# Designs tried in a protein design chat: VH-VL binders against Toll/interleukin-1 receptor-like protein (TIR). Part 28

Target 1, 165 residues: Toll/interleukin-1 receptor-like protein (TIR), of Arabidopsis thaliana (Mouse-ear cress) (q9ssn3)
Amino acid sequence: TKYDVFLSFRGHDTRHNFISFLYKELVRRSIRTFKDDKELENGQRFSPELKSPIEVSRFAVVVVSENYAASSWCLDELVTIMDFEKKGSITVMPIFYGVEPNHVRWQTGVLAEQFKKHASREDPEKVLKWRQALTNFAQLSGDCSGDDDSKLVDKIANEISNKKT
Short names: E, the ipSAE of ESMFold2; O, the ipSAE of OpenDDE; V2, 0.75 times the mean of E and O plus 0.25 times the DockQ between their complexes.

## First folded at step 11 (VH-VL; framework fv_fasinumab)

Design s5 (from r5 with heavy chain S33T W103F, light chain Q89L; at its last look DockQ between E and O 0.04; V2 from the best seeds 0.00; counts 0 for: pae E 15.7 > 2, off the site)
Fold by ESMFold2, look of step 11:
Structure s5 (fold): chain C 165 residues (1-165), chain A 118 residues (1-118), chain B 107 residues (1-107)
Amino acid sequence: as target 1 above (165 residues)
Amino acid sequence: QVQLVQSGAEVKKPGASVKVSCKVSGYKLTQLTIHWVRQAPGKGLEWMGGFDPERGKTIYAQKFQGRVTMTEDTSTDTAYMELTSLRSEDTAVYYCATHWGSFYFDYWGQGTLVTVSS
Amino acid sequence: DIQMTQSPSSLSASAGDRVTITCRASQGIRNYLGWYQQKPGKAPKRLIYDASSLQKGVPSRFSGSGSGTEFTLTISSLQPEDLASYYCLQYNSYPYTFGQGTKVEIK
């Protein structure tokens, strides 16, 4: 595998704080990490001739924050990640950052409004795949954010280090 | 809009203490990492310390160890830097800033001039 | 402690000139190097992070290069608004250390 970790996240919510610290810590521990920030210019696009970074990663750390599911790019990426997880090709580590896991599982709370907008813009079959991916994702064992982001970063990095060994 | 707003200028005598505040607005302090930098008149920038997210605690530059304390009040989103046993060479502008490991954060306070004179 | 040796300490150049500023670290810092601009009476602003990545909103005439121990900030076509002091910062290991600064003046 080319990467130990594929980081999936919503840049708007987490780029400047949590994800910066998590990425730096993973790299500091020699964990080969791909950071997929879709909102920055020069982001990588996948092609049929090139294996996606997801496919060549051992773990996917998926940070679902308040606006993660507002992004069709994030949701498309999650569908792909969950497809590889179902095949046993990648291990998914859910991180619920500032959101309740139950709200992610059922697309309630702020996700309800986000999916109302998706339903008005997108093909119903595509929206169903997005909902299914979130539901399956929220059924996995994961971690939730608290008041101390540094403790969460350490916990995630320790879990990956232990599973790598 | 994220802003770091510092307390006003201070004039102190040698041996006194100063406590500079840095209030965060437009973001939660618990989601930022604050570091402190000073700049003596006509001189360069000097890192003093700040929160280390990896260690989960504040790290102080050895030069200031024992004289500096950096604290945070999350209920008011305010960071503080207190420097004790002031000397004339502590005359400087003191800045709070966001941690430099962030790819996108570049927020600095406006600076607080602390003048130490006898 | 990692010493950051910045050169030159000052320079004077004409508008349109290509300007280079260098920093040398006393030991390897990988790419954990930032470049900062400070105008008189103002707080510093970051131009470059991780040695070569341009901060959002910074003009493309600024660029950074290098890794390990040797780093360069380049201004491809100096503008009047670039009158400032420039600093490198290593954040590879504590204590974090700045270079001594480079004062850039327009002729």
Scores: ipSAE 0.006, ipTM 0.476, lowest interface PAE 15.7, mean pLDDT 84
Fold by OpenDDE, look of step 11:
Structure s5 (fold): chain C 165 residues (1-165), chain A 118 residues (1-118), chain B 107 residues (1-107)
Amino acid sequence: as target 1 above (165 residues)
Amino acid sequence: QVQLVQSGAEVKKPGASVKVSCKVSGYKLTQLTIHWVRQAPGKGLEWMGGFDPERGKTIYAQKFQGRVTMTEDTSTDTAYMELTSLRSEDTAVYYCATHWGSFYFDYWGQGTLVTVSS
Amino acid sequence: DIQMTQSPSSLSASAGDRVTITCRASQGIRNYLGWYQQKPGKAPKRLIYDASSLQKGVPSRFSGSGSGTEFTLTISSLQPEDLASYYCLQYNSYPYTFGQGTKVEIK
């Protein structure tokens, strides 16, 4: 595989804080990490001629923050990640950053309003796929953010290092 | 799509119990919230209870508390509604229905007629 | 509990007529109100959700309006296939509660 870790996150939420720290630590440990640096979420991430980084990654660290589910782009990415997870081609590591896992599982709390907006804009079948992905995602063993992001970064990096070998 | 298939009609005597099943297909039961609604002959719809995703537990209508139990078997993707101490007023068609989050997509089973008579 | 008072209990109208059904909540339910259609011998089918949002696949002759405590379902031009019973449902608070229903007959 080309990458050890694929980072999935909402840029506006975590790009300049938690994700930057996590990425730095992963790189410091020589963990090959893909991090999308594009700020736009309505554009094409990858060239159609290139294989998606998700397909060539061993692990997907998915950081679900408050506005992650507000982005159709993030949700489409999650669906793709979970499809590969189901096939056993990638290991998903859920990180709930400032959100309650049960809210993600059942699309409640802040996600309820987000999905009301999605329902008004998107095909119902697509919305159902997003819900399915989130529900399955939230059922996986994961970690929640607490009082110290540094500890969480170390925990994630240690888990990756242990699983990589 | 989601499909709900319920068990067949039941005839019970007063004081007996009935357990209606609702098999889910298309999606896993763990991904859905199941609710139950009944309708007496020639009467309106009545909500009996269902899973509350925010509270993470099943909520029952007060009218049925102590007599109704809603359970799920995730291994077979089947939901159950058991009603005890049956009386003639419990004669009705019982429906299972699914909801998603706060935006309630709903699919309904075909209904199960339960007749309570001496 | 929130009581839903639906009116009328029944009505008879001709094809092409404008039909209006009203539902009143005993307390504010914001816009958490749905309308269901039930044809004889069939399970209910959702027509409207969140008071005024039309369910996909439902004819545009159906519309919902209202907020708070007063809600209305309107059929702009009644069709023969609209023969059914109609119910409002509040899902603002548990327990969920239905209106008494309105039986619509076609002359």
Scores: ipSAE 0.115, ipTM 0.677, lowest interface PAE 3.5, mean pLDDT 90
ESMFold2 (binder alone), look of step 11: mean pLDDT 90; pTM 0.925

Design s6 (from r5 with heavy chain I34M S102Q; at its last look DockQ between E and O 0.90; V2 from the best seeds 0.00; counts 0 for: pae E 7.9 > 2)
Fold by OpenDDE, look of step 11:
Parts: structure tokens; sequence; C-alpha cells
Structure s6 (fold): chain C 165 residues (1-165), chain A 118 residues (1-118), chain B 107 residues (1-107)
């Protein structure tokens, strides 16, 4: 595999805080990490000649923050990640950052309003796929953010280091 | 696509019990919040109860509390509604209905007619 | 419990007519109101949610308005296929409650 870790996150929420710290720690530990800058790339998809970074990664660290599910891009990415997870080709590590896992599972709380918007704009079948991905994702063992992001970063990095061996 | 298929019509005597089934296809039952709504002949819709994902439990309408039990078999993706101590006023078409957590119903079963008569 | 009073109970109109159905709540329900259409022998179908949001795929001749305790469903130009019963439903609090329904007939 080309990458050890694929980071999935909502840039507006976590790019300049939690994700930056996590990425730095992973790199410091020589963990090959893919971090996509969706804002700079304007949502451009990878060339069809190249395999998706997701496909060539061992782990997917998915950081679901408040506005993660508001992004169709993030949701499409999650669907792809969960498809690979189902096939056993990638290990998904859920991180619930400032959101409750139960809200993600049932698409309640802030996600309820987000999906009302999706339902008005997107194909119903696509919306269902997004819901299914989130539900399955939320049922995986994961971690929640607390008062100390540094501890969470260390925990994630340690888990990856242990599983990498 | 989500589909709900209910069990067939039932004829019961007063005092008896009825158990209606609702099988989910397309998606897992665990991904949906199941509710039950009935409709007496020529009358309006009446909510009986359903699963609240926020509270993580089934909520029953007070009118039916003590007489109604809603259960789920996740292995077969089938939801059940059992109503006991049936009376003539319970004669109605019973619907299973689901939502995604929006609190309004997105998908409905075809309905099950339950007739209670002496 | 929140009572939903729907009016009229029935109406008969011609194709192309403007039809209005009213639903009143016994207490404030904000915008937590849905409208359903039920054709004879069929299960209900949701048309409107959150008082004024049109469900995707529903004809634009259907519209909802209101907040608090007064709500309205409007069919701007009645079509033959609109023959059905219509119900409002509040989901502000348990138990969920429906209006008595309005039977719409086409002349």
Amino acid sequence: as target 1 above (165 residues)
Amino acid sequence: QVQLVQSGAEVKKPGASVKVSCKVSGYKLTQLSMHWVRQAPGKGLEWMGGFDPERGKTIYAQKFQGRVTMTEDTSTDTAYMELTSLRSEDTAVYYCATHWGQWYFDYWGQGTLVTVSS
Amino acid sequence: DIQMTQSPSSLSASAGDRVTITCRASQGIRNYLGWYQQKPGKAPKRLIYDASSLQKGVPSRFSGSGSGTEFTLTISSLQPEDLASYYCQQYNSYPYTFGQGTKVEIK
C-alpha cells in the first residue's frame, strides 16, 4: 500500500486545528499519511489513471465534525471509504469531533437539518447511500473528542502505530 | 429503495389479541425508526407509537399504553405490533411507517386490515 | 395532547380551481407540521414538511404555509389526480397527532 493513513475531514471545521495537529504527529512518527486539501483543489477528482488514495491506504481516519455531513463531498468520500471497509481492504477509525455518535447514526441533531437540505437538492438514492454509510460508520468502534485534543492525537497515533506492525 | 410489506388481514373476536408484522427490505431495520399508525374505516389517521432515536426507546400513545407492544426482529428485518384486549373500536387498517429521524414519515407499508367483531 | 383541527371535512371543486385546506393546533407547534395525501385504498404520501417545505417530486401546485397554530395547504390549480384525502400532522411533541382529514372531490 502507498499510504498508511487516509484522513477524511471537513476542512472548514478541523483543517487548521485538530487535523493539523494529528497530521503533524503522524508524520513525526513516519506514518505515511494522505491529507487532501479540498479547498485548494476545488473538489477536483483524481485522474482516472491513478488509484484513489483511499484504495491504496491501510487505515482511514474519519473525523466527523459538526459540518462534515453538510458536505456532499465528504459524504461521497465516506461512502467510498465504507465500501472498501466492507470489502476488508481498509480499516476505518471513527473520530467524533464535537458531535455525538448517536446523532451521526440516526442523522439527528445538526445532521437532521443537513439532510433536509440534501433531500431537497440531491437524488433520493444518493441520500440513502449517505445515510447508510453514516449509520454503518457510527456503529464502528471509535473515539470522541474531549477536553484535550493532544491526548486524542496521541491515542490515534498510538493505535495506528500498533496496528501498523 | 426502502419497502415495507405487512402481514395479511386479520379477523378477531373481542378480547383477543392481534400481532401485525412489517418486513423491511432495501435497508436494515436497524437503520430506520419504525412507527405504527392506524385508520378506522372512513376515519382519519391515528398515531399509536414508535421508536425515538433521540431517547433510544419506543414511545407509545397513552391511549394504547398497556395494550400495545412494538418489537423488532433484526435478524429478519421485521417489526411487529401486538394489540391485546381487542374491542370493536380497534377495527382499522394498521400501517407501519418509518422515518430517518426527521419526525415525519417517509415510507409506509400497504396496511393491514384488522376486523374485530362478535 | 395537541389537537389538530382540520377544515373543511370535505370539499368539491372543479379542475383548475384553487383549493385551500386549514389546520389549527391547540397550542404552538412552531413549524413542525407535515401534510399527507391519501388516495383511496392506498397508504398516505407526504407532500409537505416543516409547514412549507415541498417534498421532492411533488408538483409545484402544492404549497404549505403557516407557523405557530395556523397552517394552510394550498392547491393552486386542482387536477383530476388530486382526488384524495389530505391530513395534517404535528410532530412538535408526543403523541404525534393528525387532523381529521379533508376529502377532496373533483366535479
Scores: ipSAE 0.320, ipTM 0.754, lowest interface PAE 2.3, mean pLDDT 91
Fold by ESMFold2, look of step 11:
Structure s6 (fold): chain C 165 residues (1-165), chain A 118 residues (1-118), chain B 107 residues (1-107)
Amino acid sequence: as target 1 above (165 residues)
Amino acid sequence: QVQLVQSGAEVKKPGASVKVSCKVSGYKLTQLSMHWVRQAPGKGLEWMGGFDPERGKTIYAQKFQGRVTMTEDTSTDTAYMELTSLRSEDTAVYYCATHWGQWYFDYWGQGTLVTVSS
Amino acid sequence: DIQMTQSPSSLSASAGDRVTITCRASQGIRNYLGWYQQKPGKAPKRLIYDASSLQKGVPSRFSGSGSGTEFTLTISSLQPEDLASYYCQQYNSYPYTFGQGTKVEIK
């Protein structure tokens, strides 16, 4: 595989705090990490000659924050990640950052409003796939944010390091 | 495409029970919040109960407490509503209906007529 | 329980007419109100959610307004296919309750 970790996240929520420190720690440990920042990657060409970073990663660390599911790009990516997880080709590590896992599972709370908007703007089949991906994602064993982001960063990095061996 | 297909019409005597099924296709029942609504002949719609994902449990309308049970078989993606101690005023079309957490119903079954007569 | 009082109980109007149906809640329900259309022999179909938001695929002649306790469904130009019963539903509090319905007939 070309990458150990694929990071999926909403940059607006987490770029300048949690994700920045998580990425730095992963790289410091020599964990080959692809950081998929949708807000900084607008206009980036997808090369048909290369496999997607998801396809060539061992792990996907998916940080679902309050506005993750507001982004159609994040949701499209999650669908792809969960398709590979279903095949057993990638191991998904859910991180619930400032959001309750049951709200992600059932698309309640802030996700309910986000999905009302999706349903009014998008093809119903596409919205169903997004909902399925979130529900399946929330059923996986994962970590929740707490009082100390530094401890969460260390926990995630430790878990990835241990699983590589 | 989500579809809800209900069991066929039933004729029952007073005091009997009925169990109406609702099979989900095009989606998983574990990913939906299933509710039941009935409509007596010539009358309006009446909510009977359903799964509340925020509370993680089924909520029954007080009118039906003790007489209604709503269950799910996730291996067959089929929901059930059982109503016991039937009376003539329980004659109605029974619908299953679903949502994902927005609390209004996007998908409805075709309805099941239950007739209670002597 | 929150009672939903719907009026009129029935109406008859000509094609092209503007039709209004009102729904009153016995206590405040904010904007947690839906409107459903039920054609004879069919299951209900949602037209409006959150009081005023039009469901995708519903003709723009349908509109909803109101908040709190007073709500209105308007059909700006009645069409023959609009022959149906119409129901409001509150989802602010359990038990969810529906209005008694309005039967719309075309003259």
Scores: ipSAE 0.015, ipTM 0.646, lowest interface PAE 7.9, mean pLDDT 87
ESMFold2 (binder alone), look of step 11: mean pLDDT 90; pTM 0.930

Design s7 (from r5 with heavy chain Q31Y S102F, light chain Q55Y; at its last look DockQ between E and O 0.62; V2 from the best seeds 0.00; counts 0 for: pae E 5.5 > 2)
Fold by OpenDDE, look of step 11:
Structure s7 (fold): chain C 165 residues (1-165), chain A 118 residues (1-118), chain B 107 residues (1-107)
Amino acid sequence: as target 1 above (165 residues)
Amino acid sequence: QVQLVQSGAEVKKPGASVKVSCKVSGYKLTYLSIHWVRQAPGKGLEWMGGFDPERGKTIYAQKFQGRVTMTEDTSTDTAYMELTSLRSEDTAVYYCATHWGFWYFDYWGQGTLVTVSS
Amino acid sequence: DIQMTQSPSSLSASAGDRVTITCRASQGIRNYLGWYQQKPGKAPKRLIYDASSLYKGVPSRFSGSGSGTEFTLTISSLQPEDLASYYCQQYNSYPYTFGQGTKVEIK
């Protein structure tokens, strides 16, 4: 595989804080990590002639923050990740950053409002796929943010290192 | 696509019980909140009760408490509504409906006519 | 219980007319109000949620407004296919309650 880790995250939420710390630590440990540096979200993220970074990654670290589910781009990415996970081609590592796992699982709390907006703007079938992906995602073993992001970064990095070997 | 398919029309006598089924397809029942709404002929909509995912329990309208039971079989993705001690006033089309936790009904069954007559 | 009073009970209008339906709540429900369309022999269909938000696929001629206790559904230009009964519903608190409905007929 080309990458060890694919980072999925809402850039606006975590690009310049948690994700930057995590990425730095992963790189320091010589873990091949893909991180999208584009600030703009679009449906055509990668060139059609190239394989998606997701497809050539061993692990997907998905950091669901407060506004992750507000982004159709993030949700589409999650659907893709979960499809590969279902096929057994990638291992998903859920990180709940400032959100409750149950809120993600049932699309409640802040996600309820986000999905009301999605329901008004998107195809119902697409919205359903997003919900399914989130529900399945939230059922996986994962970690939650706490009082110390440094500890969480170390935990994630250690877990990746252990699984990589 | 989420679809709700209900059981067929029922004819009952006063004092009898009726159990209406609502089969869910396109999504797992366990991920949905099923509610029941009825409509008497030529009348408006009346909420009977439903599952509250936030509270983790089924809530019934006071009008039907003690007389209505809402259950689910996740193995068959089927929800049920049983109404006992039927009266002529219970003659109505009964609908199952579902939402995803924001309390607005997005999907509806086709309805089940229950006629109560002596 | 929160009472929802809908008016009028029925109306008849011509194609192209502006139609307004009102729903009043017996107490404040913020914006927790939805509107449904029900055609004869069919189940209700969602139109508006949170008082003024339009679902995808619903014609733009439909709109909702209001907050607190006064709400309105407006059809800017009535079409023949809009023949139906319309219901408001509050989901501020249990039990959920509906307006008595408005039957819209086309002349």
Scores: ipSAE 0.062, ipTM 0.675, lowest interface PAE 3.4, mean pLDDT 90
Fold by ESMFold2, look of step 11:
Order: sequence, then structure tokens, then C-alpha cells
Structure s7 (fold): chain C 165 residues (1-165), chain A 118 residues (1-118), chain B 107 residues (1-107)
Amino acid sequence: as target 1 above (165 residues)
Amino acid sequence: QVQLVQSGAEVKKPGASVKVSCKVSGYKLTYLSIHWVRQAPGKGLEWMGGFDPERGKTIYAQKFQGRVTMTEDTSTDTAYMELTSLRSEDTAVYYCATHWGFWYFDYWGQGTLVTVSS
Amino acid sequence: DIQMTQSPSSLSASAGDRVTITCRASQGIRNYLGWYQQKPGKAPKRLIYDASSLYKGVPSRFSGSGSGTEFTLTISSLQPEDLASYYCQQYNSYPYTFGQGTKVEIK
């Protein structure tokens, strides 16, 4: 595999804090990490003629924060990640950052308003795929944020290191 | 697209029970919250209850508490509503509808007429 | 329970008329109100959510307004296919409740 970890996240929510520290810690441990920040003009993009970074990653660390599901790009990426998870090609590590897992599973709470907007803007079949991806994602074993982001970063990095051969 | 296909019309006598089915196609029931709404002939719509994922349980309208049971079989993608101790005033069209966490009903079944008469 | 009262119970109007249906809640429901159209023998069809937001594919002659306890559905130019019963529904709290309906006919 080319990457150990594919990081999926909403940059607006987490770029300047949690994700920055998580990425640095993973790199410090020599964990090959692709950071997909879709809000940056020069983000790591790939050609359609090459395998996606998701396809060549062992793990996908997916940080679902308050505005993750507001982004159609994040949701499209999640659909792809969950497709590879279903095939057994990638291990998904859910991180619920500032959101409740049951709200992600059922698209309630703040996600309800986000999905009302999606339903008004997007093809219904695409919205159904997004909902399904979130529900399947929320049923996986994962970690929730708490008072101590440094402890969560260490936990995630330890978990990846322990699973890495 | 999501479709909700309900079982056929039923004729029942007072005191009997009815179990209406609602099969989800084009999607999986495990991703949906199903609610039930009925409409007596020439009357308006009446919410009976449904699964509330926030509370993790089915909420029944108090009027039907003790007479209605709403169940789901995710292996067949079918939801059920059973109403017992039927009375003539239970004659209605019974609808299943999806509840996406929008707090309103998006997709509706075609309705099942249940007639209660002697 | 939150009672929803629609006015009028029925109306008859000419094609092209502006039609307004009012829905009143017995207590505040914020903007958690939907409007449904039901044609005879059919299931209800969604028109408006959150008091004023149109579903995709709903004709723009339909509009909704209001918040709190007073809400309106407006059909700016009534068309023959708009013959139906219209229902408001609150989803602020259980039990979800509907207005009694407004039957709209063309003269």
C-alpha cells in the first residue's frame, strides 16, 4: 500500500487544531499519511488515471465533525471509503468530533438541517447514498472526542501503530 | 428512489386485529424511521406513532397506547403496524411514511384500507 | 397536545385566483410546520417544510410563510391540478398533529 492512513475531515472545523496535531503525530511515528483537505486550493488531488489515495491506504481515519456532513465533497469521499470498507480493502476508524454517534447514524441534530439542504439541492439517489454511508460509518467501532484532544490523538496513533505490521 | 409498498385492503369484524405491512424497496429499512398515519373516510390525517431514533424506541400516540404495536423485520425490509380490539371507528386508510429526522414525512406508502364492520 | 386549526375548512375559487390557507397552532411551534397536498384516493404529497421551504419539483406558485403560531400556504395562481385537500402538520413535539384539512375546489 502507498499509505498507511487516509485522513478524511472537514478542514473548516478541524484544520487548525485537531487534524493538524493528529497529522503531525502520525508523521512523527513514520505512519505514511494522506491528508485530504478539500478546502485548500492546492490540496492533495489525484488524476482519474491513477488509483485513488483511498484505494492504496490501509486505514481511513474519518473525523466527522459538526460540519463534515454539510460538505458534499466529504460525503462523496465517505461513500468511496465505505465502498472500499465493504470490499474489505480498507479499515475505517471513525472519530466523532463534537458530534454524537447516534446523530450521525440517523442524520439528526445538526445533520438534519444539513440533509434538508442536500435534499433541496441534490439528486435524491445521491442523497440516499450519502445517508447510507453515514449510517454504516456510525455503526463501526470508533472514538468520540472529549475534553482532551491530545489524549485522543495519542489513542488514535497508538491504535494504528498496534494494527500496523 | 425509495418506495413503500403496503399490504392489501382488509375487512375485519369488531374485536379482531389487523396487521398492515409496509415493504421498503429501493433502500434498506435499517436506514429509515417508519411512522404510521391513518385517515378515516372523509376525515383528516391522524398520526399513530413511529420509531424515534433519538430516543431509541417507538413512540405511540397516547390514543392508541395499548392497542397498537409497530415492529420491523430488517431481513425482509418490512415494517408492520398491528392494531387490536378493532372498532368501527378504526375504519380508515392506514399509511406508512418515512421520517428522515426532518420531523416531517417524506415518502408515503400507497395506503391500506381497513374496514371494520359486522 | 398541540392543536392545529386550518381556515377555511373548504373554499371554491376560480382558476388564476390567489388562494391563501391559514394554519394556527395552539402553542408556539417555531418553524416546524409542513404542508401536504392530498388528491382523492392518493397518499399525501409533500409541498413545504419548515414553514416556507419548497420541496424540489413543487411548482413555484406554492409558497409558505409564518412562524410561532400563525402560518399560511399561498397558491399565487390556482391551476386545475391544484384541486386537492391541503393539510398543515406540526412536528415541534409529539404527538405530531395535522390540521383538519382545507378542501380546494375550482368553480
Scores: ipSAE 0.124, ipTM 0.688, lowest interface PAE 5.5, mean pLDDT 86
ESMFold2 (binder alone), look of step 11: mean pLDDT 91; pTM 0.926

Design s8 (from r5 with heavy chain K28T T30E, light chain N31K; at its last look DockQ between E and O 0.04; V2 from the best seeds 0.00; counts 0 for: pae E 15.4 > 2, off the site)
Fold by ESMFold2, look of step 11:
Structure s8 (fold): chain C 165 residues (1-165), chain A 118 residues (1-118), chain B 107 residues (1-107)
Amino acid sequence: as target 1 above (165 residues)
Amino acid sequence: QVQLVQSGAEVKKPGASVKVSCKVSGYTLEQLSIHWVRQAPGKGLEWMGGFDPERGKTIYAQKFQGRVTMTEDTSTDTAYMELTSLRSEDTAVYYCATHWGSWYFDYWGQGTLVTVSS
Amino acid sequence: DIQMTQSPSSLSASAGDRVTITCRASQGIRKYLGWYQQKPGKAPKRLIYDASSLQKGVPSRFSGSGSGTEFTLTISSLQPEDLASYYCQQYNSYPYTFGQGTKVEIK
């Protein structure tokens, strides 16, 4: 595999705080990490002729924050990640950042309003795939955010380092 | 632990060409955008060009267009810069470096001295 | 091409002094400006990216400010190890361009 970690996140929610700290720590530990933030200039190299970064990663660290599911890009990416997880090709590490896992599982709370918007704008089958991906994602063993982002960052990085051995 | 290791110093005659290598370790070329910068003795830094992953192509500074070729071999994670029709004014230390706008890390090769003299 | 003009071209200051280096772009570059330090015989080292963000491992006495066309690197209390040449670089648009450099000497 070309990457150890594929990092999936909503840039608007987390780019300048949690994700920045997590990415820096993973790189500091020499964990090969793909950071998928197309909203920034000078992102990581990605060639259309090469395999998807998801396909060539050992782990997907997926940070679901308040507005993650508001982004169709994030949801399409999650569907792809969960398809590879189903095949056994990637290990998914869920991170619930500022959201309740049960709200992600059943698309309630703020996700309910986000999915009302999706349902009005998108094919019902596409919306169903998005909901299924979130439900399956929320069933996996994962971590929730607390008051101390640095401790969460360290925990995630430790888990990846241990699993690489 | 990311490292950029460049090929050794070279002495060239006017009119020759030079090809400097830059091997990436700790990351892959697919994770990094490699750019080339040179510095003539006692002078400042001059950007020569580099790979732009968003556009999927190499961008060259106009000053070097037509004389420089930058290539990459993803199978060996090695970037190359070739400068042709060398002149004495091309005597410089040539650096490969990573460049990411909002990314926090910055890595440079050790530099490759190219001396052009007859 | 976007021209980057540094001021001053050189300066000499005492340890402990506050030092300011200015960089002006010929066109707006938003916040896509970096500051580099280069000690003799060494590769450059980035101090600041995106105009004001401090690179990891860089002492907090270094700071950057500005946007658009006017940018400033400040060393709040000059140290002997800060003897170096300093360069700004814009990466808003190709070709990327460096300023001419500012040589900082310590009296």
Scores: ipSAE 0.000, ipTM 0.465, lowest interface PAE 15.4, mean pLDDT 83
Fold by OpenDDE, look of step 11:
Structure s8 (fold): chain C 165 residues (1-165), chain A 118 residues (1-118), chain B 107 residues (1-107)
Amino acid sequence: as target 1 above (165 residues)
Amino acid sequence: QVQLVQSGAEVKKPGASVKVSCKVSGYTLEQLSIHWVRQAPGKGLEWMGGFDPERGKTIYAQKFQGRVTMTEDTSTDTAYMELTSLRSEDTAVYYCATHWGSWYFDYWGQGTLVTVSS
Amino acid sequence: DIQMTQSPSSLSASAGDRVTITCRASQGIRKYLGWYQQKPGKAPKRLIYDASSLQKGVPSRFSGSGSGTEFTLTISSLQPEDLASYYCQQYNSYPYTFGQGTKVEIK
């Protein structure tokens, strides 16, 4: 595989704080990490001749923050990640950053409002796929943010290092 | 797409019990919150109870508490509503319905007519 | 429990008419009010949620307004296919409660 870790996150939420710390630590440990620029949510990220970074990654660290599910881009990415996870080609590591896992599972709380907006704008079948991905995602073993992001970064990095062969 | 298919019509005597089924397709019960609503002939809609994902438990209307039991079989993706000690006033079409966490109902079953008569 | 009082119980109007249905709550329910349409022999169908949000795919002739305790469903131009019963529902708190319904007939 080309990458050890694929980072999935909402840029506006975590790009300049948690993700920056996590990325730095992963790189420091020589963990090959793909970090996408999601400031511009355009339709195409990669050239058609290249494989998706997700497809060539061993682990997907998915950081679900408050506005993650508000982005159709993030949700499409999650669907793709979960499809590969189901096939056994990638290991998903859920990180709930400032959100309750149960809210993600059932799309309640802030996610309820986000999906009301999605339902008004998107194809119903697509919305259902997003919901299914989130539900399945929330059922995986993961970590929640607490009072110390540095500890969480170390935990994630240690887990990846231990699983990396 | 989510579909709810309910069991067929039932005819019961007073004092008997009825168990209505609601099979989910397209998605699993683990992804959906199932509620039950009934409607007497020529009358309005009445909420009976349903699963609350925030509380993680089933909530029953006080009117039916002690007589109604709502269960789920995730292996078959089927929800059940059992009503005991039936009386003539329980004659109604019973609907299963789902919501995604916004507390209004998105999908409905076709309804099950339960007739209670001596 | 929150009682929902719906009015009128029934109405008869001509195609093209403006129709208004009112729903009053016994206590404040903020914006947590939905409207459903039910055609004979069919399950209810949601038209409006959160008092004024139109469900995707519902004709724009349908609209909802109100907050707190007073709510209205309006059909700006009644069509033959709008023959149905309409119900309001509050989901502010348990138990969920419905209005008694309004039967709309077309002359």
Scores: ipSAE 0.438, ipTM 0.802, lowest interface PAE 1.4, mean pLDDT 92
ESMFold2 (binder alone), look of step 11: mean pLDDT 90; pTM 0.930

